# Ledger of designs, part 90: miniprotein binders against a7ua95r516to809

Target 1, 294 residues: a7ua95r516to809
Amino acid sequence: ASLSLLSISDLVPDLQFIFFWMSNAIEILYFIQQKSPAYMQTIELMDDKAGSKESLLSATISANEEAMTILEEVIMYTFQQCVYYITKTLYVVLPGLLDCNPFGTEPSSEQCRRAAGVCVCAVCVMPEAVRRVVSVFQTTSDLLQQYQVHSEIQSQMFAYLFFFTNVSLFNQLIDKGPARGWFQRSRVLQIQASVKILLDWAKGAGHNHLAQKFFAKFCSTVTILASPPQQLSQMSWKALCAEHPSLKPVQLHRILTQYQLMAELGPLPIWQPSSEDEAYIYRTVDLLESFENH
Short names: E, the ipSAE of ESMFold2; O, the ipSAE of OpenDDE; V2, 0.75 times the mean of E and O plus 0.25 times the DockQ between their complexes.

## First folded at step 6 (miniprotein)

Design gg16 (at its last look DockQ between E and O 0.11; V2 from the best seeds 0.00; counts 0 for: pae E 12.0 > 1.5, placed apart)
Fold by OpenDDE base, look of step 7:
Structure gg16 (fold): chain B 294 residues (1-294), chain A 80 residues (1-80)
Amino acid sequence: as target 1 above (294 residues)
Amino acid sequence: SERTILIYVDENTDPEEVARRIAEEALKQGATRVYIVVWGSEETARKVAEAIEKILRELGYEVEVIREGDYWLITVRIPE
């Protein structure tokens, strides 16, 4: 009950604190790495007063190594905490994306519609469920920029968040899709449109490559399900594997089986797995994606 | 990169204007897919949707038309 009330805005104060420490730790670490050679050289150029130079050099090296180790731990810890809090908010809003009808509401910009009779504005079309997901990503982006977090860390953060989002959406669609009617043509088209809106946002935010990479599995699933029966029934197993390399054989087989049931198609020999894939289509352990190994 | 455009039309929209807008936006934005949402009564929206479908098919687009509750959805695939 209490988790459903947590918005990303409620976590902003805590996230700000974590991002502050993460950013500072990165800057200090970078400073030590860049200046350490110069400090060592300065010590080496000092007059050796009674053997104190070697001791000072050793102590400085040891202190720098210890400081760098601590800073790396702080960076890792703060990064993990950020991911934890942000993914918690995503977990709450992501289910709404699958139930979203992006076509159900008229464009908010009545001016665009009235002026031209045709509104093509992408901004006018973002449904509330998509907006909630986008808000989490946008807030994250804004915080990363506000605290001037290193670009590599920003990329890693978005990579993980997109990974998490893809796994969550894919698993929900595969597991609950048949029961929820998400495999019905009309619902698939709604999901497809919603995801495209999200991907368009990611492109606009400068994360197009990451989004395309990490959403590939979910997008492939939706693309197959959105295909007309007349078109999909003409595609062989090998052709589908080639077009959708992000899908494991067991995943593709499940999608096609559910599609067949939904479309009331008889057995299609053309969708029969290859002899090479035949053993893999029964590996149900590989059906759902894992949040592990990232 | 695939881009999807959403176009909203009503029962008073000229089907020729819709076709023009699709062509213009597809070129401008590099759209690979267009969704056209036609609002209105079942009868009036259907007539507009059918007219749009006819024009777009004549132009060589792949078109699918579906009735969704209170609106018609036209899905247009833009050839590469």
Scores: ipSAE 0.019, ipTM 0.408, lowest interface PAE 5.5, mean pLDDT 85
Fold by ESMFold2, look of step 7:
Structure gg16 (fold): chain B 294 residues (1-294), chain A 80 residues (1-80)
Amino acid sequence: as target 1 above (294 residues)
Amino acid sequence: SERTILIYVDENTDPEEVARRIAEEALKQGATRVYIVVWGSEETARKVAEAIEKILRELGYEVEVIREGDYWLITVRIPE
């Protein structure tokens, strides 16, 4: 019944240890793959005086297979441990992006009121909610570089972290959005702004392609919710599906239903699902995303 | 440390007013990084973002613009 809350800074010593062993295991595995042919050639050149050459070749092949298997298991285990700890901190800080008002919480001043609806300017330090998420990603990036983790593993790490972020944000928006008022256009625009700061960090860190790929579902949701009513109401269901292929029919239907309610566009459904999608729009088992890699 | 400011504008925003607001922020202490989010239809958002970019570049600011359909992000760094 207890909740474990960990900041990324509290986890750095443990993460340093795990990254150290993951990096070492990767390096040793690479060495075995590179050097195994040369060692086997050395054995083949040996004098076979006692008939031990064939036994040594067999034992060397078996030892290499055992070593590679063990190293692959260590790499997989340490990778999973890293993502486990990091995603626990992400899970705590990500909801703040949905509640964040990057334009400030004060009533509009004359400058802000003059800019409201025409030009909205906020005088603020980077929103704390965004900074907390960026801090997790930046700390992870720094550790991966410090321990010289292979670039492919670094890419896989951030692919999973962005996947996790997308699932967490999407699920919370869908699940808690009605009660928290997150479907109001003003709130969606605030969420959009906060997420774009995060995407700018990802671009500067060299992960733009991964972020664009794995945030697609959440970004599509926000794009739909931010759309002007006149524009969105004129689009057919099929057109919306084509523009937002990352959204499942049940997800798109839920988003459009909430949009229609919050925009007060009347009780009768505006968007008619295609005949092929009608079987799927009420499948609540498909509404929320799984944290498993698909 | 660097201040970060997020500005949200819609398709009816006056680009000159955005530039005036950024000039006002440039008078404050500390380096400032400004994110300007321009929303609207793809054509309308593009025109507003291009107007803002032009004015800011004419004023000598370092500007980066990212295009994403109907949505544009303009990043501006204001030195101390």
Scores: ipSAE 0.000, ipTM 0.294, lowest interface PAE 12.0, mean pLDDT 77
Fold by ESMFold2-Fast, scan of step 6:
Structure gg16 (fold): chain B 294 residues (1-294), chain A 80 residues (1-80)
Amino acid sequence: as target 1 above (294 residues)
Amino acid sequence: SERTILIYVDENTDPEEVARRIAEEALKQGATRVYIVVWGSEETARKVAEAIEKILRELGYEVEVIREGDYWLITVRIPE
């Protein structure tokens, strides 16, 4: 048996069709909203008998409301279809981001300053696994620009894609991390470097505010796991909760427990939950994030 | 927010030169975290990584050294 993986490029023709319909529906909706008042004024200026103008006005209002409802349904449907295809592709490529090694290849001399055998650079070389994820986001951005989709809808699409990515990466790391060795010190540092590449792409694309908002949970998780044992051991539960408000008590407790196991820390956890949070660290139903916002 | 730089060196690199470059980058860019990748054979790369670790610890930096297989990764936290 052979496995087939859909690349984002395989979906481009279908996505182009869907983005085309979405863009056109949005433009028609805005046209109706903009032109409707002027057309109503035209009806008011007609020479007719009492009641005739009122009937035409009523019929026009009804027709416009029906048309706007249909267009809103088309926009919602096409938006959901785009999200469905794009997130299906993301889900396949995202686990690779947790297994790749950004430190494995030295950047070119153009990307770093070399003197006396020391090469100083601001960025890692993008691993193929990270490139696959970035390609999905870049293709989405390119299609939104090609079909001139309104900026607010572009923001909604990337908000959802970042939300989906955050949930997928967080759940993968928490659920499969122990078995996959992803909580090992070297692995976490590799994950941190890979995430930085992805976040740098989002900033360059003009979506830094959305990335900061929707990646908060996964970024907090990686930040804690990447902390040196000396530094993390000096932080109280209260201090960690204050620095990482996106994490639920059960999630923070699980992360710290895995950190202790992988770092082979001997003493009892310094990170004891507050009396108010003690009950919540046992709420395993709240451990993994839902893919549904509503 | 955290500012990170990366440094790549091989087994022939002078550890004192690495420390000097880190000090320069902390001054120029306000870097709070440094990753140093030491490439080379296990024996010679290990000695360079250990020398870098010793010099940076003497400078008061928080340093962690990790063996990955093909390289040594040194993580450095520069006091704010």
Scores: ipSAE 0.483, ipTM 0.816, lowest interface PAE 2.0, mean pLDDT 83
ESMFold2 (binder alone), look of step 7: mean pLDDT 77; pTM 0.723

Design gg2
Fold by ESMFold2-Fast, scan of step 6:
Structure gg2 (fold): chain B 294 residues (1-294), chain A 83 residues (1-83)
Amino acid sequence: as target 1 above (294 residues)
Amino acid sequence: DPKEVVEELLREAERLLEEARKALEEGDFERAIRLAMQAIYLIARALREAEKYGTDPEVRRKLLEILKKAYEILKRAREELKK
């Protein structure tokens, strides 16, 4: 059965509700943190008979700790729900990014028909698959801004979304790449161009540092695969490990093996693993990445 | 009058808290959470107004007590949803 693709637009009403309550919980938590010391001071300055001051102070501390704990749980729960729905949508649209051709510059007839300018038609050349991924990130950014969610929480949200995207793309490429021809040079260059669009979006959104950190593994992978044979052949195993520290020995070995096959280089492995790494190149349990964050 | 604003917010928060309690009793845990969060929002507003214009310590104590009760409803509703 062929089910319809759920777009991020279909989730916006539910996400708006969750973001609204997350923002409210954050604001209430901040208010309690800011006002609690002042209330403690007023209690300390009160003159009481029969030691009621100490009891009131203790009760107030207990109530504030309980309130903060509950609000932190609400914030964490709503954050996790947002991440869940957004990443579920990303998971559906991300594989398309590996199959699209951003060098095929054919604008959609509808978009060009709606606009008179060349710059508007230029926007039309972004592949639909890439546009769907970018729209998920942009909608998330818009909702975080609409509900004035604190910048640190915005950063945590995009850190996780970039981490998820990196793992999803890396696992898809490594696991399914050989069968789908994704390791062929022309395909790798298309993938590199597509991911550059995502990285450019992240830079424009103020998340360049997060994108560099969390896309490191996938970027290293496509950089190696896109390297010219002459350039790559001049690098030793140790040099490649040093230049791509995010890749585990088994991952680097798999990538280089696929590169060697696709580039139709000689039958002997050019990139021999170091004696230190030799034991690790067959650790299949380390080949694919976990969705558990560092 | 700023005092009337605080009293109105407190009264509305109490009403929402009672509705949240009824929702919890009826097994509508998502509604209980929404109503409790709305009550907490109004209490936070009332506490801001109370700080800005000054208020009776008894009113501040009542606001904190309602806040605690709203958190208890949130906790109980979430525990029921996990079951």
Scores: ipSAE 0.006, ipTM 0.245, lowest interface PAE 10.6, mean pLDDT 75

Design gg3
Fold by ESMFold2-Fast, scan of step 6:
Structure gg3 (fold): chain B 294 residues (1-294), chain A 83 residues (1-83)
Amino acid sequence: as target 1 above (294 residues)
Amino acid sequence: DPKRVVEMLLRLAEYLLERARLALERGDFEKAIELAKYAIELIQLAMEIAEKYGTDPEVREKLEEILRKAEEILKRAEEELKK
């Protein structure tokens, strides 16, 4: 589809305009907070009757409070518009992350170089699909820096983008994974390597804590699926629930069922739900995550 | 509501412009420049919102009027400071 060709670069002019509005609204808000005493001092220096001076002071305070309220609305509106356009771009590029192979450089594509007289070969490269996702995050970071957007708003922006990415990747893997072969061990290891690149980018950008918080569900899923059979078979249902508290019983059950099928671990179930959780493994409405952030 | 945002920004710019005029009259040229530049930025933001989301023609005319007045105060304050 035409939308599959959309890049973050196509949105930069529109995003620059919206970030400009957001940055100006934030700057105006801080100017009002900082300079309100200057307006009060200007009124105090007026040669006027006490009643007229008090009326002007009251009007100035009222105007500042109304301006602060509307500026907060402008900041929220422009923030939501930026998030909308950025997440729409992410939604298009994220499925590619699940299909790419960071270890799949053709033998002819490998680079071999001398290091202290010994040949070493590059066996891993950032796939285009991963590069596209990183590009969206980097462009967002660059725009926030270019327009000097307040750090708290930057943190909220990346918190939401990481939340959106986590939900999108988790839902796609769970819903479409079986049909696309994404639960095969070799594919899961590729997905794990790709998500590691995203997490490393986030750490380098100063967002490690946000990434750890908001990627928890997808990271738990990939960690379970990438576990060696010898290690995973030694863990009880209760132990897996304790190790992966972000996963709901129905989600954990679906993941383990797919793992058992793809790893060809035999006909006997290794992981039995506890009696407490048995009813909850059938709650299909809880299988996929909501994009609604509370 | 974008129209309400434009109206509130216009109202704030009018108050800033009045403060800039008072600063200019009392000889505080640095403060007059600061306030006039702030008013100009506020009006430019309002005009950008008005262009994208639409506005009443009367409001657009008022935005252009206040912008002209703010630019005049800025010019006068800058010239006085050069002195």
Scores: ipSAE 0.000, ipTM 0.207, lowest interface PAE 11.6, mean pLDDT 75

Design gg4
Fold by ESMFold2-Fast, scan of step 6:
Parts: C-alpha cells; sequence; structure tokens
Structure gg4 (fold): chain B 294 residues (1-294), chain A 95 residues (1-95)
C-alpha cells in the first residue's frame, strides 16, 4: 500500500465513529454537570435521621466522580486518536506544499468539474498539494460541526493541528531545503503564496488567532527568506531578533546563512550575532523543532 | 473486521455508561439502598476497562498483530456482558 492511501478521505469513516463517540461522551458529561446540583439538593432535603441520607449523599458523590472520570478518559482517548490519525495524514501531504507552484498556468480540464454543461473550477486554481492540506483541515472542521463538538474542543484541535503543521513545515524546510532548492528566491515566493492560502483558510474558518500564534516560526522564516536583498541587508542581527522572537539564535543564523548563499552576498558584519547570542548559534540540538510542544 | 468490532464495543460501553448514570439519578430519587449504587459503580469500572482493552486492540491492529487484537476484544466483550448483567440487577432492585 502506497503513502497516497493515507488520504483523509480513506480515514473519514473511522474518524466519523471516533467523533461520534467523543461527542456522545461530551454530551453525557455536560448532562451530569447540569443535573448533579439539583439531585444533590434533593438528597439534602431528605428527612432521614437514621444515617441513610449521609450514606446516600456520599455514594452519589462517589458515583458522580467515577462517571466523570470515565467520561474524561474517553474524551481524552478519542481526542488523541483523532489528532493521531489527522496529523499522520498531514505529515504525508505537507511536504508537497513546499514543492508546488501556486502561480502556475490555467487549471487543467482534468481538474475542473462540470455542472449543467458548464465547467466549475473554484478549487482548480489551488495547487493539488495545497488542496490536499486544506481538505484535511476542512474535513476536520466539517466533522466537528456535524457532531456539534464544543467550540473549546474545536479550538484545542486546531491549535494542535496548526502547531503540528508549523513544526513539520519548518523542520522540512530547514533540514531538506538546501538539497531540494527550497531556499531559492523563486521557490520561497511560491512557498509564501501557498502558506497564505492556508492562513486565509484558517481566517475564513474563524481560527485566525490560532493560526497567527502557531504558525509564527514558519511565517517568520518565510518572511525573512522572501525579503528583498536591499531591505534585509539593512537589518541588523538585533533588529531581526526583535522582529522575529519565535526564532532561536541557531535557527536565525541558519536562515541568514542560506539567504546569503542564495543572494550571493559577501560577508555582512551587520548580521553577526550579538555577544550574548554567539554561544547559542552552535546549539544544533535547538535547530529542529520538537513535536512534543516543550 | 476487528477494527469494526472494536468500534462497536466502545460504542456499546458508552451507551452502558449513559444508562448507568440515568439509573444512579433514579436511585437518588427513590432513596435506594447502597448495594444498588455499588452495582452501578462496578458496571462503570467494567465499562472503562472494556474501552481501554478496545483501544489496546486498535493499537495491536496498527502494529500488524490481529491475534492479540482478537484476544483483547474477546476480553472487552466479556467485561461489557458482565457490566450489562450488573445493570439489569440494579434495574431489578430499583423496581
Amino acid sequence: as target 1 above (294 residues)
Amino acid sequence: SLRKRARELIMKALELLRKVYELILEAREKGAPEEVIELLLEALELARKAIELAYEALEALRRGDPETARELLEKAKELLDEAEELIKEAERLLE
């Protein structure tokens, strides 16, 4: 079986069941939270002096705590399963975003749909690689809406998916970019345009704040690499650190080194690390981002 | 399909959990004896263990070990059957 078989479409039936279970567990949890105070009040009003009232109250509290614990565990497990399968699919499709050209020619007839004899090409303008990534996010959003999952959980889901996407893209660009030619200016501009499509999708879906927060590192990297030589050569190391606080010294140093090579710039004293940062530009352990979120 | 069996067992466990909670609320309203609550708490523990085993079975399938998955799902089914009997006994005592 090829990696293309890990498409989001192949996982939809499995994800539907997991989202259904998660939604059901959340609804039961809210039901318990809403009803518990009223029933506790009813027990407190019971006129039983034999000690049965105290025993019943204690037993009811224990039963509520056990039920809540089980529901929270189910919600956690289903959430983690969804995240696992969705991010596994994203990991396969994300590298294509770094290789596609959103400034390409007119969409091919093969990628256009016909409706009433007229070609409808709304999504055909988007590169296939970008469409695959957007499809994963859109399918996730659709499933969360279909099962009426609470907005807080939806936000947590997309926070993690954006975090994962940022780390994956950043690591791919830094680690494989030189060999793939991704640091060439024309390629960087294509990457910037593709990332804008993802950010525009997130804005339209109501997740602009999450996208701005969790894509900060990759966006900073692409912004620096897309800067004209005339502009970037006027910015000091200190100014770049201030404008791009998400980048670690070793990461910024690597990005500037690649930029210097691609733009055929000579040594620039203005890009020398500050004395305090000089020790940190050689910390290779900090070059690539961790998927652990710390 | 062992994956489908695991999904069905998890769904059954969640349905039993909802029923147990409804019975706990009914027991409160009727001032039922402690033994009824104890039966329902045992049923909750069994349902939780069944869910854990079903997820372990899904992991075994992902690793290419369907025999382990089958054994885990059989144990999960046994636990859910036991939970269902405890629930029926609690319902009977609440009559």
Scores: ipSAE 0.012, ipTM 0.233, lowest interface PAE 8.8, mean pLDDT 77

Design gg5
Fold by ESMFold2-Fast, scan of step 6:
Order: C-alpha cells, then structure tokens, then sequence
Structure gg5 (fold): chain B 294 residues (1-294), chain A 81 residues (1-81)
C-alpha cells in the first residue's frame, strides 16, 4: 500500500502543476531577456534632462536583475521538486528491475489489453518491474513535451534521472547482490536483458547519448559479470581498469571477487591489484556511490 | 526599503494550499526574512516580511499571473516597514 502511494501515476496531477509553473517561469524569463535590450536602447537615446535618463537606466537594470533572479530561483526550485518526486518514485521501483525475468513467455491477456492500438506490442515482452521504471521515464518525457519545456532543460532532467538510476542500481547490486543471489550467472543475464530494455527505451526517446554517458558504471559492472570465464580470465587487472575507467579500484575488486566466487574459479587470485591499487582498496572505503553530483 | 506582504489565496482547497506552499518557498528563495502560512476556515493567508519593495512587486506580478492561469483568486496588501 505504501508502494502504491509513490506511483508516478498518483503524482501526475502534482507534477502537471509544477511543470506548468516551471514552463511559465521560463517563458517570462525569456520575455524579459528579449525585451530588456530594446527598452534600454530607447532610454539611452533620450535627452538627459535633470538626470532622469541615468536614474531610469539604473532603475530598469536593477528591476530586471531582480526579476531574473526570482524567475531563475523559481525555475531551479520547480526543477528540484520534479527531480525529488520522480527520483523518490524511481528509488521504490528500481529494485524490482534487478529481481525480474525479462525472458518471459507470450504476453498475458492483461499485457495485450494494455498494448491495445499497437500491433507490435503483441510481440513485445516487458516484465511489470521494467514497465514500472519505463513508465516513470515515459511520464516525465510526456509532461516535458506537453508543457513545451525547452530541450536543454529536458536533457538536464534525463541526465539527472539516468545518473540517479545508475547510482541506485549499482549500489543495490553491490550492497545487496550477494545476499539476493544477483551475482549468479542466470540472474546477471536477466539483469543484462532488463537493462537493455531500459537503454532501448532511452534510445527510442532520443536520449541515447545521455544513457550511454550516465549508465557507464552499472553497464560496466553488468558487462564484467556477464563475461564468460575464459574471456575474463585473459584480462589482467591493469587491462580491466583501462577497459572500465568508470569503476574505482575498490569497486572493480569487489565485482571480480564476487565473480570468482560465483563462477567457482578456485581460491587462487586471478586478478591481483597493483601495489598502489591494493593500498587504495584496503585503506580507502569508496565502495558505494554518492547520490550527490557536485 | 523593506516591506511586508499579506497574501490571501481563495479557491479549491487542494490548489490553494499547494499554491500557498509554493509562494512560501519562492519568498524564502527571494530573500524574505520571515514567511508564515495560516490556514483557517478554507482560506489560506501568507505573510512575507523583509523583501525589498522592488523584489516584492516582481514576486506579486508573477503570483498574479499564476493565480489567473490556475483559476485561483489572490488578494494582497503591501506595507512599508
């Protein structure tokens, strides 16, 4: 019941209000920026009688600067509120993506009914857990388009949402993965397929570049875990560090240790950190990622 | 010069309370020294203290535009401190 309270659908009315407010603030800011130079020029061309021209110019500059400051704060506030609502919802639905099986059979009658109007959906297989995540992104995209929010702000929104998703999935896999069995090969392949569905959605929505950039850490992790033992064993520690620069040494070490255990590669250390990396791994604890990108 | 603004928001309760909360946040971000929200008998009152007269007028113009677009009635009084 608590989970349903955080559904994106339940937040749509509040999100519509905030997006409309943000869009209007952007339009007003743009209006002031466009009109200010013309008005300043008309004042500058006037005769300076009793200092009125300089006083009017100073007052206009001050008023415009204050208006722009207030509008920028409104835009920032509404953007942060949208991010807060959306990421809070994502945080609840993301664990399901790591625990679902995308290698399903033919669609259920419910899935067919939901896909009504699109024949291609009869061939599409998407687990409910993946659909919940995609629904959050799709609803966000729909609202941004409905209120004609500038493309730059749309890109900033999805950049942050992809960043948040990447950190959430990575942290959950690293922290809870051993206990949940998520490092087992069959589960890793399911996770890889689920992630591909999410990345395919991002590509179709025009956000491929952002998805590639901000999912790098989680994609590297899944790629390593899905690698065949023979292939991965041919790579040195140095080569793996070079291939996966998004992973910190402590993170790579944890992933490879779990991989070695799950693949039953024996007790011998196949991937030994360099002396410098070994000191970093055991001295500095930077295993989990921060949600702060500042 | 600094001012005190008293704003009354009238409309459907859900929209009036949401707009009032957003106005409160905007006033804080605009540099208000004190912002207070009161809800009594279906009427929401917001008191904003410490904004400059210029900043207060810009905030009010923006609030009026939002109120018109969302179908909520806003009335206000401004006092010089």
Amino acid sequence: as target 1 above (294 residues)
Amino acid sequence: SKVRITIEVEGPPERAEMLAELIRRLAEYAGAEEVEVRVEDGRVTITITGLSEERAKLLLEYIKRLAEMYGVKVTYEIEEL
Scores: ipSAE 0.006, ipTM 0.198, lowest interface PAE 9.9, mean pLDDT 76

Design gg6
Fold by ESMFold2-Fast, scan of step 6:
Structure gg6 (fold): chain B 294 residues (1-294), chain A 85 residues (1-85)
Amino acid sequence: as target 1 above (294 residues)
Amino acid sequence: DTYKVMIRIKGPEEAIRKLAEEAIRIAEEMGAKVEEVYIEEKDGEFTVLIAITGLTKEQAEELARRIEELAKKYGLRVYVRIREI
């Protein structure tokens, strides 16, 4: 059999097992937290029988602390395993999002009506690459709902997945963009449309605030690259830094340099970074984002 | 009430790129949202499809008028459709 690309659907049985155990551990933790205070009060109200009350209280405190520690470890372990498998799948499918066309070819005559020189195009095709990314998020959401995982943990999961997606897309665009032609305006507009599909999914899933927070860097990058030359050239370096605070000076400078090349602007740079910001221009170690959460 | 403006521009890449950028700029200055922009190449000819929302009927008609005026200036053929959403 030929090598198949990693698919979220291939991991569903393993993920179901992990989510099952995570959900069970969470339920047991809440059960202990709910009943522990009442049980402790019951012990405290008991008559002392040759020191048995003090021994029972100590034993109960130790048992509760041990149980909570073990359950927290199980929850963290299963959470990290889910994150690992989901992000490993995302890593494989995300590059395709930068290299696809969300609008397909020219609309068919059935999708577009013409009358007196007026044409209506009402169809937008979701590319396979975008559908694969959306499928990862949707499958994750479905599993979290199927196993009734607490909303706080759901939020943590999508916060991390959006963070990972943002870093992956940003690094891919910055690192490979020049060689792949992704900085050309027509390609950037396609990328912007593909990203909008992901953001619209997040909004529909109730994660709009997380998407806005964790996609800020990639969205700023795409916004700059999609800006018309007439509009962008009117903005100073200071104004661009203020509009895009999520971007580091070295990142903003790389983006603007690529934009200048694509727009075939004159040899004089339109955007002049401060002397302090210039110190970062050649520091490639600060160019790409880390996958470690901070 | 908000209206959707759908624009189709056909012509040489250089000219349609300039017209598309100008159309998007005008729409955004009017407070509109650019929902979709698609650029297609077929047999050496380029077509741009633009979908714009967030405009009143009067603003949508003004945008259409300005784009048609610009298309004549650039020697391009443009099709504009306004729909209530």
Scores: ipSAE 0.000, ipTM 0.084, lowest interface PAE 25.0, mean pLDDT 73

Design gg7
Fold by ESMFold2-Fast, scan of step 6:
Structure gg7 (fold): chain B 294 residues (1-294), chain A 83 residues (1-83)
Amino acid sequence: as target 1 above (294 residues)
Amino acid sequence: DPKEVVEELLREAERLLEEARKALEEGDFERAIWLADQAILLIYEAMDEAEKYGTDPEVREKLYEILEKAWEILERAEEELKK
């Protein structure tokens, strides 16, 4: 099964090669930026023998500008290639996060025996579907650390990966959720717990601010769906918009409609959009998110 | 048959991608983005189905090619929206 081998570990050799070139290009660019002014001053301070100094200075400026442009293009290209391959792997494993049950991971007697007879070890076991997603992020972090990539590039990488993950999970939940039963309260609570494991990983890795920023839409959706009926029914449309500014009117309207249809909750009041948003709740083109971040 | 499911998903994705190109040509950039996003979702569904039941290397290559074309349309539509 060729596609079953779309594991992040299968991409590591190719990613190592790309990260190697990216890191080297970044270091060379940094070196040129830091050392170029001092070298230019050295040329300017030299005795000018028959006017050759002006030619050397001009040639040096031209060469440095060309080198920096090429290095910036190499960095951009290698960064885009890394993101492309990592996000392709993420998209395959992300839907599993919406189907897993993190509350039901008690070990068998055999697992307890292998873990030195301690059943509490089950609470330390990450669900397999969540582990697959975390392993992609962890491998990325390990490669960035191995090649000592600057923190700003690391932040850009994880900003895009979190953005991609948020869009993928949100679109899957909104588009396929009703048919898959994902809007049922028990399933929403499972999804919330799984997402918390992912967010906890991000916090531990030093990316808490990026995770909070780029997971806002999916987290808002899950938070609304997990809200108790008493709490949610007391909130106006305007209050919900203020609490969840990442959601577009059509998205918020769809989420509330799904909440209203939950059988276990009984009849709930229908939330009415503000006059400003009334025209926008029917913009179906805005329902699903685009993967474009530019 | 899982192979027939993958082929049907690929056919639908290609249809959506063609509609996205038409929208792009007509200047409906928002619709082009939405249609390309829908095509990408179907491509990844096909990849998931193929992973679950196995697939032909030729089919895998087609999935990657179609995905790349969808991303190219998204990039063009986004760039046009900024004009």
Scores: ipSAE 0.000, ipTM 0.108, lowest interface PAE 19.5, mean pLDDT 74

Design gg8
Fold by ESMFold2-Fast, scan of step 6:
Structure gg8 (fold): chain B 294 residues (1-294), chain A 83 residues (1-83)
Amino acid sequence: as target 1 above (294 residues)
Amino acid sequence: DPKEVVEYLLEWAEDLLELAREALEEGDFERAIELAKEAIEYIQDAMEWAEKYGTDPEVREKLEEILRKAEEILKRAEEELKK
């Protein structure tokens, strides 16, 4: 129960230990993969007619296979533990992103004073809710760099974190948006600005391609909702589907319905599906996204 | 015309509710629950529109009626799934 109250800072000592184990397991695995072929070739070239060479080859293969299996299990377990704790922290801070106003943030003098060693202006102008999310990503990046975790594993970590963030934000906007007023144009523009701060952070951290891929659904959603009526009314249903392939028809339909209500475009929607698409929409219940990777 | 916007949402909710009823009759209780919940979302959106922009009493009466029907289908599907 108390674990739900932990901040990312409270988790750093435990995460450091897990990252240390993961990094070491990865390095040992790479060493075995790199050196095993050369060592096996050396054994094969030995001047030995008897089963001694065959026994050594068999023993070496068996030992390497066992070691690699154990290392892969350690890497998988430590990766899953890191993801679990980091995403649990993200889940707590992400809803605040949808309610903050990046255009009117008043900085805390205490925060600016304590951040003297960092970019004071960035700390002063960034909304607290956005800063908390960025802090989770930055701490993760710092730990991966501190323990020299291989770039491929770093990419996999941020791919999952971005995937999780995208699903969480999308589901909250769609599920809670109407009751919270989040579909109002002014609120959508605030959300878009806050998301841009996250995307800018990802670009600065070298993860632009991952961010573009894994934030596609939420970015499509806020792009549609922020579009001017003059621009959006010129697009057909098919054109919108083509521009936003990450959105399922039922999701696009819900977004456009909310847009029509907020923009006051009248009773007949300009974005009506064909009869076949309409039947598909009403026979499909996949409105919210799953947190499972598919 | 706010009344016509609400009627548009009601039509979509009615279509979803008919599909939910069909799923319930076919024994697909999980789908019936999901469709009924989606219909309720459209009805709630229509009610928020009506409160914000105003609507005729006749339309408000229709909103209350369809909400009751959607809640009944949801309850029946949940009871059947429980069995």
Scores: ipSAE 0.000, ipTM 0.103, lowest interface PAE 20.2, mean pLDDT 76

